# Designs tried in a protein design chat: VH-VL binders against q9vpl3. Part 339

Target 1, 224 residues: q9vpl3
Amino acid sequence: RGKINIQRPKAPHYERARVVAVTQPKYPELPKAKSCFKTRAERTQQQQENPYNEIIAREVRNWLDHSRLVAFFHLSSITADDIFRVRVQLHKQNLHLKSYGSKIIEQAVKNTRYEAIVPLFHSNHCIVFSPDPEKTAALLRIVRRVPQMVLLGGIVEETMLSRNQLVAYAQMPGLHAVQAQLVQTLSQAPGHLIQQLQAHQNSFVQVLDVHAKNQMNEETPKST

## First folded at step 11 (VH-VL)

Design cb82 (framework fv_imvotamab_arm2)
Fold by OpenDDE, second read of step 12:
Formats: sequence, structure tokens, C-alpha cells
Structure cb82 (fold): chain C 224 residues (1-224), chain A 120 residues (1-120), chain B 112 residues (1-112)
Amino acid sequence: as target 1 above (224 residues)
Amino acid sequence: EVQLVQSGAEVKKPGESLKISCKGSGYSFTHYWIGWVRQMPGKGLEWMGIIYPSDSYTRYSPSFQGQVTISADKSITTAYLQWSSLKASDTAMYYCARLDYGDYFGFDYWGQGTLVTVSS
Amino acid sequence: DIVMTQTPLSSPVTLGQPASISCRSSQSLVHSYGNTYLSWLQQRPGQPPRLLIYKISNRFFGVPDRFSGSGAGTDFTLKISRVEAEDVGVYYCMQATQFPYTFGGGTKVEIK
């Protein structure tokens, strides 16, 4: 029984070869996926300006304009299910997780005060919006449990903050608390100043009193 | 809770003007699109147009362009659909719905509908 | 305009059995930036439409666990794992990838 050489199969009889050649499924040449190596960002940049995108860009801009807290996150290997879970958690805190295309964001912020955020959106990203800057701590608490969400920075009260600054902000007491502390501190300052100003005077009066008492004691004749 | 409440049923004659309303509550009205959808009796759904209440930016379906006017008053969180001159063919149920592009796509909340009957 | 074609028009189903509805678009629903804007709506008799299934990224999410969506590009499917009496109504697919938004013709789900 001739060892079937699997590595170099004998060429089939010409009739069989013809049949095999005709019956061989012609697999469409998979388009050389030039696109497989392009980042999502690169793919989106090459896309023609679609008027439809302007509509979405309007939405993005509106969120930016009306949010007092905006946080930008990089998404690293996060599943849609994970995003959904996080979204639900954030929503319970009146935090709105949104995901838009990078090009849409670019269009939305073009020629606006937000243009500086464009470099943050070259990869997979999401944005969290809130009308309440006091929710920053809550946001960070939630996101801490999601390692796939990496904080890049944010906007608080129209001020761009780095990641570290945003974290620091979350740790600060509320604005009212800080203001109260400041007022308290300032209210104490005059008291201290007055005390310091009066300290020398009081000391002087004390010295004079002592001196007066001593003089009176010296003038009291020993009535024999 | 997010709610869209529409105005009541309308019975009109051909040639009359009509304005129906959709009031949103339980969410930031200015951040979400409002769409209007027509459903003729026993028929499917037809998209009419959308409005962004924040700036009243509006887009219409070509089929409804010039036939209706969509507007919004953000101060009272209300969107409107109006006709200058009704036709018998305008007899239908009209729905308003909230639309979001940033979270999940779709009309996620719907009004209860407004039945408009136009008869001679 | 994108034409949305649903099949079947009517789907009589036995209680507890699965149902499947197909929606085909005349062109790809993939937006220029990679998002697909497709949703499934349920309209029960005498009620307004309700959002049933929506797509987030490449995954479909539904309100009830019995409902699932699949598909990409031009072909989409809604599946009901176990049909219940409350599932009776008309189901619509909707695209919002481009204006004008368009609905499928609807599929009526009925109990046999």
C-alpha cells in the first residue's frame, strides 16, 4: 500500500485535475485589509465631512457648554457590557457617560474655547458630563473600580484641569466649605491683630501699676 | 422619571390650523432631541422631523418639509408640531419621542400620542 | 432614503416558543465614523411605541432579557427567546444613520 505522501501529493490524473480545478471554490481575495492597521482615529480622520455629523457635534457642544463638570477618559480594552454597567452607575449619580467619534468631537470644539481637548481623543475614549461639580468625588469613586477607564483630565467650572488637578479637586472640601473656612480665618485675623496691638499697651499699664503700688508702699509711713 | 406628555386629541376641519404639544419632564430637556412621528390609522411609523430644544435647530423629513412646523420652548420644556392648514390626509396619531446620540441610540422615551382627526 | 425591509409581515407564534424578525436595510447602516444607529421598537395594541433593543458599539442591549438583537451592516435580527402574551404587538426596526430616519414596515407578532 504505497505511503500516501501528504507533503507532495502525486498530481492527479489530468481529468481529475480538470474537475478539481473547476470545482475549487474561488474564494474572493480578501481585500488586503489595509484598514487593519489603521487606528480607529485614523480611520475616522479620512472620512468625508458628513452633514449628519454636524448634528451630533451640536449635541456634544451643548453638553460641554452646560456642564460644570466634564471628565475625559481613555478606554483600554473595555467591553460594551462593562461600559453599560458603568454608565448605569454613573447615571444614578446624575453623571452622564457619553461616547462620540473623535471627528465629531473635533468638529464640535473647532474654534471654541474647548479646542485644547482635541489631542485627548486620538484613541478610544469617553466623556462624562455633570451639571454639578460636587459630583467629582463620586465620579472618581465609581471609575476607580473600572481599571479600563483611565482619567486623562477634565473641565471644572470652565477651567481645564489635568488628571492630578482633578483628583486634587475631588479631595477638596466643597466651595462653600472652603469659603466658610476662609471667612472664619479672615474673621479671626482682626482679633489677633488687635490683641497684638494692645499687648504692648497692656504690658506698659501693668508695669506702671506695679510701679505705682511700689511707690505707695514706700510712702506709707511706718506709724510707730 | 422621564416623561413626555402630549396634548389631547384634536378634531378639526380641513383648512384649519393646529398646534399640538409635547411636554418633557424628569430630565434635562435641552440636552436631548425631540422627534415627531406620524402613524396613520392601521399603518406604520413615519419619521417627521427632530428638534434640538437648546437652540431650536430643526431637521425635517423631505416628505414633511414645508407641510408642518416643529418648534420648542425650552423655558417650559415643551415641543410643538403645527399645521397652518390641515388636510384630511393629516388624520393620524402623532407621537413625540426623545432621542439621544451619546448614550444609546434610539427614541428611548415616547409620548402617549395625540390623535388628530381631520374631517369635513 | 434608506429603505428598511422587515420580514415576516406577520409572525404567529406559540406561547413559550422563540420568534425571529429580520430587518434589512437598502444600504449599510454603518455611519461614516463607525457607529451603527439601529433600534428595535415594540408597539403593543393601543399603546405608543417602546424602545426594545438598542445597539451600543457592537453589542445589542434590550430591556427584557428575552429580547436580543444581532446583525451588522445591512442585516439585523430581533429574537425573542420565549414569547409571552405581553409580547403581542407590532415590532419596528429603525435606522438613524442618515436623514431621513426610516422605519421598517413592521412585523406583527401574534399568538397562535
Scores: ipSAE 0.640, ipTM 0.818, lowest interface PAE 0.9, mean pLDDT 86
Fold by ESMFold2-Fast, scan of step 11:
Structure cb82 (fold): chain C 224 residues (1-224), chain A 120 residues (1-120), chain B 112 residues (1-112)
Amino acid sequence: as target 1 above (224 residues)
Amino acid sequence: EVQLVQSGAEVKKPGESLKISCKGSGYSFTHYWIGWVRQMPGKGLEWMGIIYPSDSYTRYSPSFQGQVTISADKSITTAYLQWSSLKASDTAMYYCARLDYGDYFGFDYWGQGTLVTVSS
Amino acid sequence: DIVMTQTPLSSPVTLGQPASISCRSSQSLVHSYGNTYLSWLQQRPGQPPRLLIYKISNRFFGVPDRFSGSGAGTDFTLKISRVEAEDVGVYYCMQATQFPYTFGGGTKVEIK
């Protein structure tokens, strides 16, 4: 087989990039470090953090650029042994579970087509990558057994999909043509997708609150 | 199966150049870092540096900066460690190891090692 | 540089008995991300190092459950609940919290 089609930018990205290039970006007159008094130790500490962020952001960007399936999850408290078992199950399906800090993800995707995903990572999270978009059904089957992982949305064949759109994609027959048509039909503007993903995230928070209350009732029945 | 296969043992004289290799297979070579670790005879482990094969970005340990060159050729899934001029003190076992920040944040798979002996 | 100190240098142990290895860092290994990047490696005679434990207490794939890691801040411990003949080798702790990455001096586990 040939090369991976990395350079297939969407028309919306092309149009946006041109508009942004025409409108001169606003730059702050003073950098943060110079606009505030910092001790020598604080400045040294900030310098120590920068190399790590740059190094890991390089890795994140590479995964995003070379994966045809990317799924974003909220991750609640889970033991290392449990997440490791999930990682092993996913790996058997060529699905790669990765965890990166929110600031690193933001730095990796800033000024790229993936910038719209940043709002998904304001709390605990993880990402599953795969070169094979047909593994979406297998992915959702595996994570259904892991209540600590809640699907927020994803990217399939360079198209950003909400949770509901990704679930719909996974339920389609395993026919390339039918799945490709669905992805094209479900394509949305980034603003609309972000709104959908935020709505799902808010719904999940409400579900967690209900679950927490049920757990509290179960744990304290004797003490009440 | 993830595998890192290193080149064979080398016997060199002081002042000679040397380039040893580490070939990755069974995984996406460009998605993972490769690190080099030295182990002098009867001694512990010393980190030398890392490289990201996708763009050949390198980070060296201060003790090895300027002493060695780390490089990679992603077309043949191979990383390299190179000396322009060997010294007797370079006699050691050299390991390559895979590194990932999204999973283990450490060296997960290791090569079998390349023994380098420098003597006159 | 963060200096990693291991004790003991050598741990002769009877088959089936427990073994404990300590690792102490010269400064806290808690990264600004909130994680502690402390790993344990096993090197059997004539073999390359092998990852046993990552992020203090997480066992790597294929690592037997007789191995366990614990600790926080600057003090870390690797325990082998019941030592087997194949556990003979040198064990190293490693920190990846900051550059340069550093290793402990090693602890040799031997059967007496």
Scores: ipSAE 0.733, ipTM 0.869, lowest interface PAE 1.1, mean pLDDT 81

Design cb83 (framework fv_imvotamab_arm2)
Fold by OpenDDE, second read of step 12:
Structure cb83 (fold): chain C 224 residues (1-224), chain A 120 residues (1-120), chain B 112 residues (1-112)
Amino acid sequence: as target 1 above (224 residues)
Amino acid sequence: EVQLVQSGAEVKKPGESLKISCKGSGYSFTHYWIGWVRQMPGKGLEWMGIIYPSDSYTRYSPSFQGQVTISADKSITTAYLQWSSLKASDTAMYYCARLDYGDYFGFDYWGQGTLVTVSS
Amino acid sequence: DIVMTQTPLSSPVTLGQPASISCRSSQSLVHSYGNTYLSWLQQRPGQPPRLLIYKISNRFPGVPDRFSGSGAGTDFTLKISRVEAEDVGVYYCMQATQFPYTFGGGTKVEIK
């Protein structure tokens, strides 16, 4: 029984070869990814200004401009259902979870004060917007329960904050509370200073009083 | 709860002007697009255009460009669709809908519709 | 303009049986950024349209799990695993990949 050479199969009979040739599925040649050699710059320039993208970018800019709290998150293997649950929770706190394409974000923030956020959007991401910076603590509380959402950083009151800074901010008392504390502290400072300045004077007066009393006692003749 | 409430049914004659309204509530009106969709009697849905209430940026379908005007008043969270001169062919149900590009990239909430009847 | 073609025009279905609606686009609905913005809408008699599915296969909040969407490129399908009486109406596919947005012609789902 001749060893079937699996590496070099004998050419089929001519008739069979014809049938096989005709029945072979013609797979469309995968378009040679011409894109492998285009520089990022070339790829970006060739992206025809899609009016559609501009519209979305406009939306993103408006969210950024009208939000006092913006938080950026990386999404790791999160399901649509999970996102929805989180969205509902956030919405109850007037927090708005949005997800935009990285290219749209780039277009939206190009030549703006927000351009520094572009590096945060290289992977799956979402953004949470809020008009209220006091909701930072609430935001962090909610997302702590969602391990798939990783905080990358944020913007609070037009200031870019790192992850750690944002966490620290959430732990701080409200601005008004801090201001009140500061005012209180500053208001106490003059009082303390006055007390310190008067302390020496008071001590001196006390010493003089004691001295005066002692002198009076010495001058009182023992009336025998 | 997100709601879009449209103005009531309209009966008009050809040549008359008309402005119908769509009031949004339960969400940040300025941050979501509003679109208008026409549905002629017994027919399908036709996209007319969209407006961003924040800055009143508007885009129209080519089929409706110059035929209607879409506007918005963000102070009262209301979008408008208006005709300068109605035609009998404008007889249709008109829907406003919220468009969200951040999540759904579609019309997620719809008004109840406004029936416009144009007859001589 | 992208033309959306739905089939069938009418789908009579027995209660409890599955239904399937097809939507074909004249061109790819894949956006330049990789997303496909195809939605399915339900319009019950005398009611406004309601969003069912977004981005091909994602159910909108409140939509029952008997509704599912699938497809890629130019071919899309909406499936109802078990049709209920409340599912009677016209279903539309919609593309939002490019302006102008366009709808399919609609598929009427009826109970036999």
Scores: ipSAE 0.074, ipTM 0.624, lowest interface PAE 2.8, mean pLDDT 85
Fold by ESMFold2-Fast, scan of step 11:
Structure cb83 (fold): chain C 224 residues (1-224), chain A 120 residues (1-120), chain B 112 residues (1-112)
Amino acid sequence: as target 1 above (224 residues)
Amino acid sequence: EVQLVQSGAEVKKPGESLKISCKGSGYSFTHYWIGWVRQMPGKGLEWMGIIYPSDSYTRYSPSFQGQVTISADKSITTAYLQWSSLKASDTAMYYCARLDYGDYFGFDYWGQGTLVTVSS
Amino acid sequence: DIVMTQTPLSSPVTLGQPASISCRSSQSLVHSYGNTYLSWLQQRPGQPPRLLIYKISNRFPGVPDRFSGSGAGTDFTLKISRVEAEDVGVYYCMQATQFPYTFGGGTKVEIK
């Protein structure tokens, strides 16, 4: 449109920028009253207001100290009725499903042999406890039918096991000597087991983050 | 089947001592807290305190601190609420209730209550 | 201490009609981990309290689906969609966000 000549008053570049700056909407600092994000000050105030986190941590430590089987799960959205049905099935096998806040778990296990499990609980989670490690096979059979529960790893006879190691333990024949030997062998390399549990949890979170970002950037087409 | 069974009704005079009980069954007693709740005649519920039977750790409401003692004997799965010297103002129904922070984060099962009447 | 205030004090309701009970706390009941530990209890005449709702909106096992809970922060509601004769009793809200644990004053549900 090269030949349109309309009245064009000459406005200096800086004056035009000033007018734009004055008229552009400015967003004041947003209060976080409606936000899920918390400032350091807000977190400090909440921690000071709830001095009984240590009291709840006693319950977590008691379960850890008196259970020979502990299994850690990521927990996707599930209704109260559905989780109750799972609790009933687990309870029949002397398996106890519990859910605790991540900071309570961290407080419970800090400076203990269990401290390495903390990274497993940065997302939505639950834990299954039992005094009977032979119930590992029953546990895995039950949770296989619950897609909202994803096994992350566990502790058997005070030895930290990855998901694959827990599955292997569950598949062992009912010979206590063979099961004890497996646990003993795994306890000879605790650093590798702990690292693998942490890496798996972090990788799972990374996969979820990448998947979420891909879901935002594109809609997956229907497959034939 | 989770059950909390409390001791029977008591009629006492001011200045007398009293110890009432709450027996748990059908669950792992040492893994759950026991709380005590008072209900004065015609009034609402008041939390008195809790105990963790595994280590006998107790926490009291400020209103009841020093007025009562909460204890537990895990060998017989029983929790207790005790007064060294009763007052007429202690006349109330007393409930024990199970508390778990990993399931419901609240009092999920309740005893039938123990009526305590203190009169001259 | 967190003060829990319930309204109304009494709720006479026609059989089959809805009932609504309000509970307000003097402070936010949000725990440092984002959870809100607000429960509702039912006490029928001559009986001990019974847990109905936990963590604002979750029905305790065995509680009929006509009971529902909702709310956030300091304002919470218990609703009975269609009141039945067996629902007569006193209802209490309770907070377990901090010590001491505190209860609302109670709301008496009566059939008229």
Scores: ipSAE 0.746, ipTM 0.879, lowest interface PAE 1.1, mean pLDDT 81

Design cb84 (framework fv_imvotamab_arm2)
Fold by ESMFold2-Fast, scan of step 11:
Structure cb84 (fold): chain C 224 residues (1-224), chain A 120 residues (1-120), chain B 112 residues (1-112)
Amino acid sequence: as target 1 above (224 residues)
Amino acid sequence: EVQLVQSGAEVKKPGESLKISCKGSGYSFTHYWIGWVRQMPGKGLEWMGIIYPSDSYTRYSPSFQGQVTISADKSITTAYLQWSSLKASDTAMYYCARLDYGDYFGFDYWGQGTLVTVSS
Amino acid sequence: DIVMTQTPLSSPVTLGQPASISCRSSQSLVHSYGNTYLSWLQQRPGQPPRLLIYKISNRFSGVPDRFSGSGAGTDFTLKISRVEAEDVGVYYCMQSTQFPYTFGGGTKVEIK
């Protein structure tokens, strides 16, 4: 079996070099303000090739496999201090804020039921993961105070939901069984869902108007 | 302080049912996954599955899917591992462990173990 | 499934001397968000496993500084700088990068 471990280049050393190069610039876009993180400006200055997107995509799949709540946000410019404070508040509720490049997201969800979400990540974005779908209400309460984060939609119990569907799920307090049934009911029409999510991105003024109204109505938006 | 206390040793015959327990204290029980790990006599560790106690969502290792049931009762901060019909090959030490979801994705605190002996 | 391979199977060490344990994964455990999800566990005779190291190199609470972890990608090492009598036991590496979670076969550390 002549080709086992017989190569002209040093495959192990080459693979390690690629892995190290890939991991360094792929730190979350919204990192903690610590000595071991990069600023966004420093990261954008670093140009790299990533032929091993699969390594980072495995992390995204790990988060998807462990998370029963995934929320997608458009992210406007935000200071390191502000995003750190948001991360701390989310972490207390078992909510984990992550940022990945659109190519990595595409690689992770390719050939899965979630492939349709890829267009949502062609602009600045971040994702919140949690193992607990009952934390949806806590998530929405926290992000209401962060105007730089605009909810686009999410995944609950492996079901893709639009922003409005996710808000409806959050408005079912103390009714876990009813919330589970709602998710099953809302899981229909994947094509229609992606159309709604893209429309929200394209109609930024409408999204901001609804978001502003929801903030003014405390944490309980009006029935519509 | 975080503690996981498991039920006592069990001696059973093949075909019998069994349910062992793992009681958590000193932390927010519903905020952490609980995992089960098997260690056969003189052998290494095998991951069996995990449960999220808040809503009893489970994920099993393919080797244990359909062989055991993992459940939890958050009102008494207890997780369970159950067999409908024991086999002699189920003789092992069973550990429960708390899984930190975000920082580690690893088991940070472990129970003392429950020895299960299945003999004819 | 990711296969975790540990060497050596047994490590007899003179008290006060260093010990080193190697762990290799069949696939990369790399994580871009921060660190790799590679843990080291210690199991003393008759006791449950105890977390020593998480994310390759971070010591868990209460773990003595003589324990250190290093590595990247698929190749990881646990080092004990000065083995004490209480360090006798079996050491396991574990990956939690993807389901199913898998453990190394274990390395028995003994005093000679």
Scores: ipSAE 0.007, ipTM 0.504, lowest interface PAE 9.4, mean pLDDT 76

Design cb85 (framework fv_imvotamab_arm2)
Fold by ESMFold2-Fast, scan of step 11:
Structure cb85 (fold): chain C 224 residues (1-224), chain A 120 residues (1-120), chain B 112 residues (1-112)
Amino acid sequence: as target 1 above (224 residues)
Amino acid sequence: EVQLVQSGAEVKKPGESLKISCKGSGYSFTHYWIGWVRQMPGKGLEWMGIIYPSDSYTRYSPSFQGQVTISADKSITTAYLQWSSLKASDTAMYYCARLDYGDYFGFDYWGQGTLVTVSS
Amino acid sequence: DIVMTQTPLSSPVTLGQPASISCRSSQSLVHSYGNTYLSWLQQRPGQPPRLLIYKISNRFSGVPDRFSGSGAGTDFTLKISRVEAEDVGVYYCMQGTQFPYTFGGGTKVEIK
């Protein structure tokens, strides 16, 4: 850069500078990075152009419209054998574990009463459907033994419930009238509830980001 | 247990109409797609189309668009495959199969098949 | 359309020996969110097809553990570790990544 008067004091050793100039490795980073960017662009384009999503969204909407219990979960890494065993246990209780892409869920619920659930599906997720809301207690007992599934919230009798409200509902099983009254009591401020569900999702993401940064900072100064 | 039971074998002449059936049981019929697959004698499998029984939405393979009609009657948990005018080239085994996108993303249970023979 | 090519066309095997079937797609079967919609179907003589493996490597309900699937991208394999008499039949790979759904040409597994 030919700065005449002020130079940075960190000049490399003459021999090191010569080695860099003569044997500089040519990185295939540009071709690799370009290939990766093409893959990402192709993935985005495939999602936008794929009419398949509209067909699958029809299935999602049907499950939502015909289930009186819908529970939303964050899903961490889990083996196919383990998730299959969970599906079998749930199916015995008339609970149906389904996994759909976030874009498909957004397409399914857009312009419906369920649109508020979209922010819950930022990362890996799954949904459990049932025509029987009294199965909420059975659902929570089964997923308690599956640490990879983290309950985010749900819908009972078309009413949005937070995680804590779903847990409260599950603790009053067996009497339909009592459960219906509980749902009505929990649902008396729907706007506030929806904001709570979104805030909890955002807080969870923030906590994960902070913890990830803290882990990186703790590991960075390793000397060996 | 999930079962798909298809109608019996058919022997028809070219130009005749035909409607074959696939009855579902042991699951919520309106929550799953029904697909139709053709297998010509001595050949492999060909996807023909799908129907969603809840609202009778259909999607056809381009090769079968306009050649067949897929329908369903959810009150009797039955899907149908229909020809207005059969051709000798329609001679094949026809299978119905249940399709789920939220779990297996493919055909999980199959009917026993309906043999359709079209000859003069 | 995605073309699915299976090899071999026929696989004569001795009882108790392994069998291997390959399936190659003309395009990558990786969907936009990372899942690969590749399944394997078994068709025994005179019977309808049966789902054997879904999403490359997951055994369907009731499928014996001697069956396994593997692969990625465009190249997939179905393996039978110890062929039994009841395993005789035609095996098909199928892609569910794009419309229209397409099947491989089939591989006949038979006893020699």
Scores: ipSAE 0.619, ipTM 0.815, lowest interface PAE 1.6, mean pLDDT 80
Fold by OpenDDE, second read of step 12:
Structure cb85 (fold): chain C 224 residues (1-224), chain A 120 residues (1-120), chain B 112 residues (1-112)
Amino acid sequence: as target 1 above (224 residues)
Amino acid sequence: EVQLVQSGAEVKKPGESLKISCKGSGYSFTHYWIGWVRQMPGKGLEWMGIIYPSDSYTRYSPSFQGQVTISADKSITTAYLQWSSLKASDTAMYYCARLDYGDYFGFDYWGQGTLVTVSS
Amino acid sequence: DIVMTQTPLSSPVTLGQPASISCRSSQSLVHSYGNTYLSWLQQRPGQPPRLLIYKISNRFSGVPDRFSGSGAGTDFTLKISRVEAEDVGVYYCMQGTQFPYTFGGGTKVEIK
């Protein structure tokens, strides 16, 4: 029984070869993705020329400009249903979860103060916007229940914060509370200073008083 | 709740001008696009154009470019669709819809529609 | 412009039976950024359109589980697993990948 050479199959009989040749599915040549050879510059230029991208970028920019709280998240294998649930929860807190393409974000923030956020958008991501920076704690509370959402960083009151800084911010008392505390602390400082400055003087007066009393006692003749 | 409320039905003659309105409520009006869609009697949906209320940036379908004007007043959270000179062929239902590129990338909420009848 | 072709034009369905609507685009709806912006809308008689499905397969808020969307590239399908009386209306596919946005011609779902 001749060993079927699997590596070099004998050419089929001529008639069979003809049938196989005619019945072989002609797979359309996958269009050589011309996109692989375009330079980053060419790609960027083509993207800039797309009026559609500009439209979306405008929206992104508007969200950034009008938000006092912006948080960036990486999404790891999250389902659409899960995202929807999170979105609803966030929305109840006036937190707006948005998802944009990385290239759109790049276009939106190009030559703006937000350009530094571009490196955060290399994978699946979402952005949460809020007009209220005090909602940071609420945001973190909600997201903690969603392991698929990984906090990357954020912007609070026009200041870019790392993940750790954002967490720390959420734990801080409100700005007004902090300011009040600061004012209180500062208001107490002069009082303490005055007290310290007067401490020596007061001590000296006390010593003098004691001395004076002692002298008076010595001068009082024991009236026998 | 997100709502878009449109102005009432209009009956006009050819050559007359018309401006219909769409008022948004229950959301930040300036952050979402508003689109207008035409539906002729017994026909399908046709995209007309969109406006970004924040800065009134507008884009039109080529088929409607120069035929209508889309505008918005963000102070009263209202978008408008207007004709300078109506034609009989403008007889249709007109819908406004909210467009969100950040979530659904589509028209997620719709107005109830405004019927415009142009008859001689 | 991207042409959206829906089939069938009319779909008479018995209550409780499944329905399937096809939508084909004249070109790929895959955006340059990798997303496919295909939506399905429902328009009941005398009502405005309602969003059912976005981005091919995601159900919009309040949409029943009996609605599902699938597809890729140029071929898309809306399925209703069990048609109910309230599902009567015209269904439209819409592409949001390229301006101008375009709708399919619509599919009328009726109860036999």
Scores: ipSAE 0.699, ipTM 0.851, lowest interface PAE 0.8, mean pLDDT 87

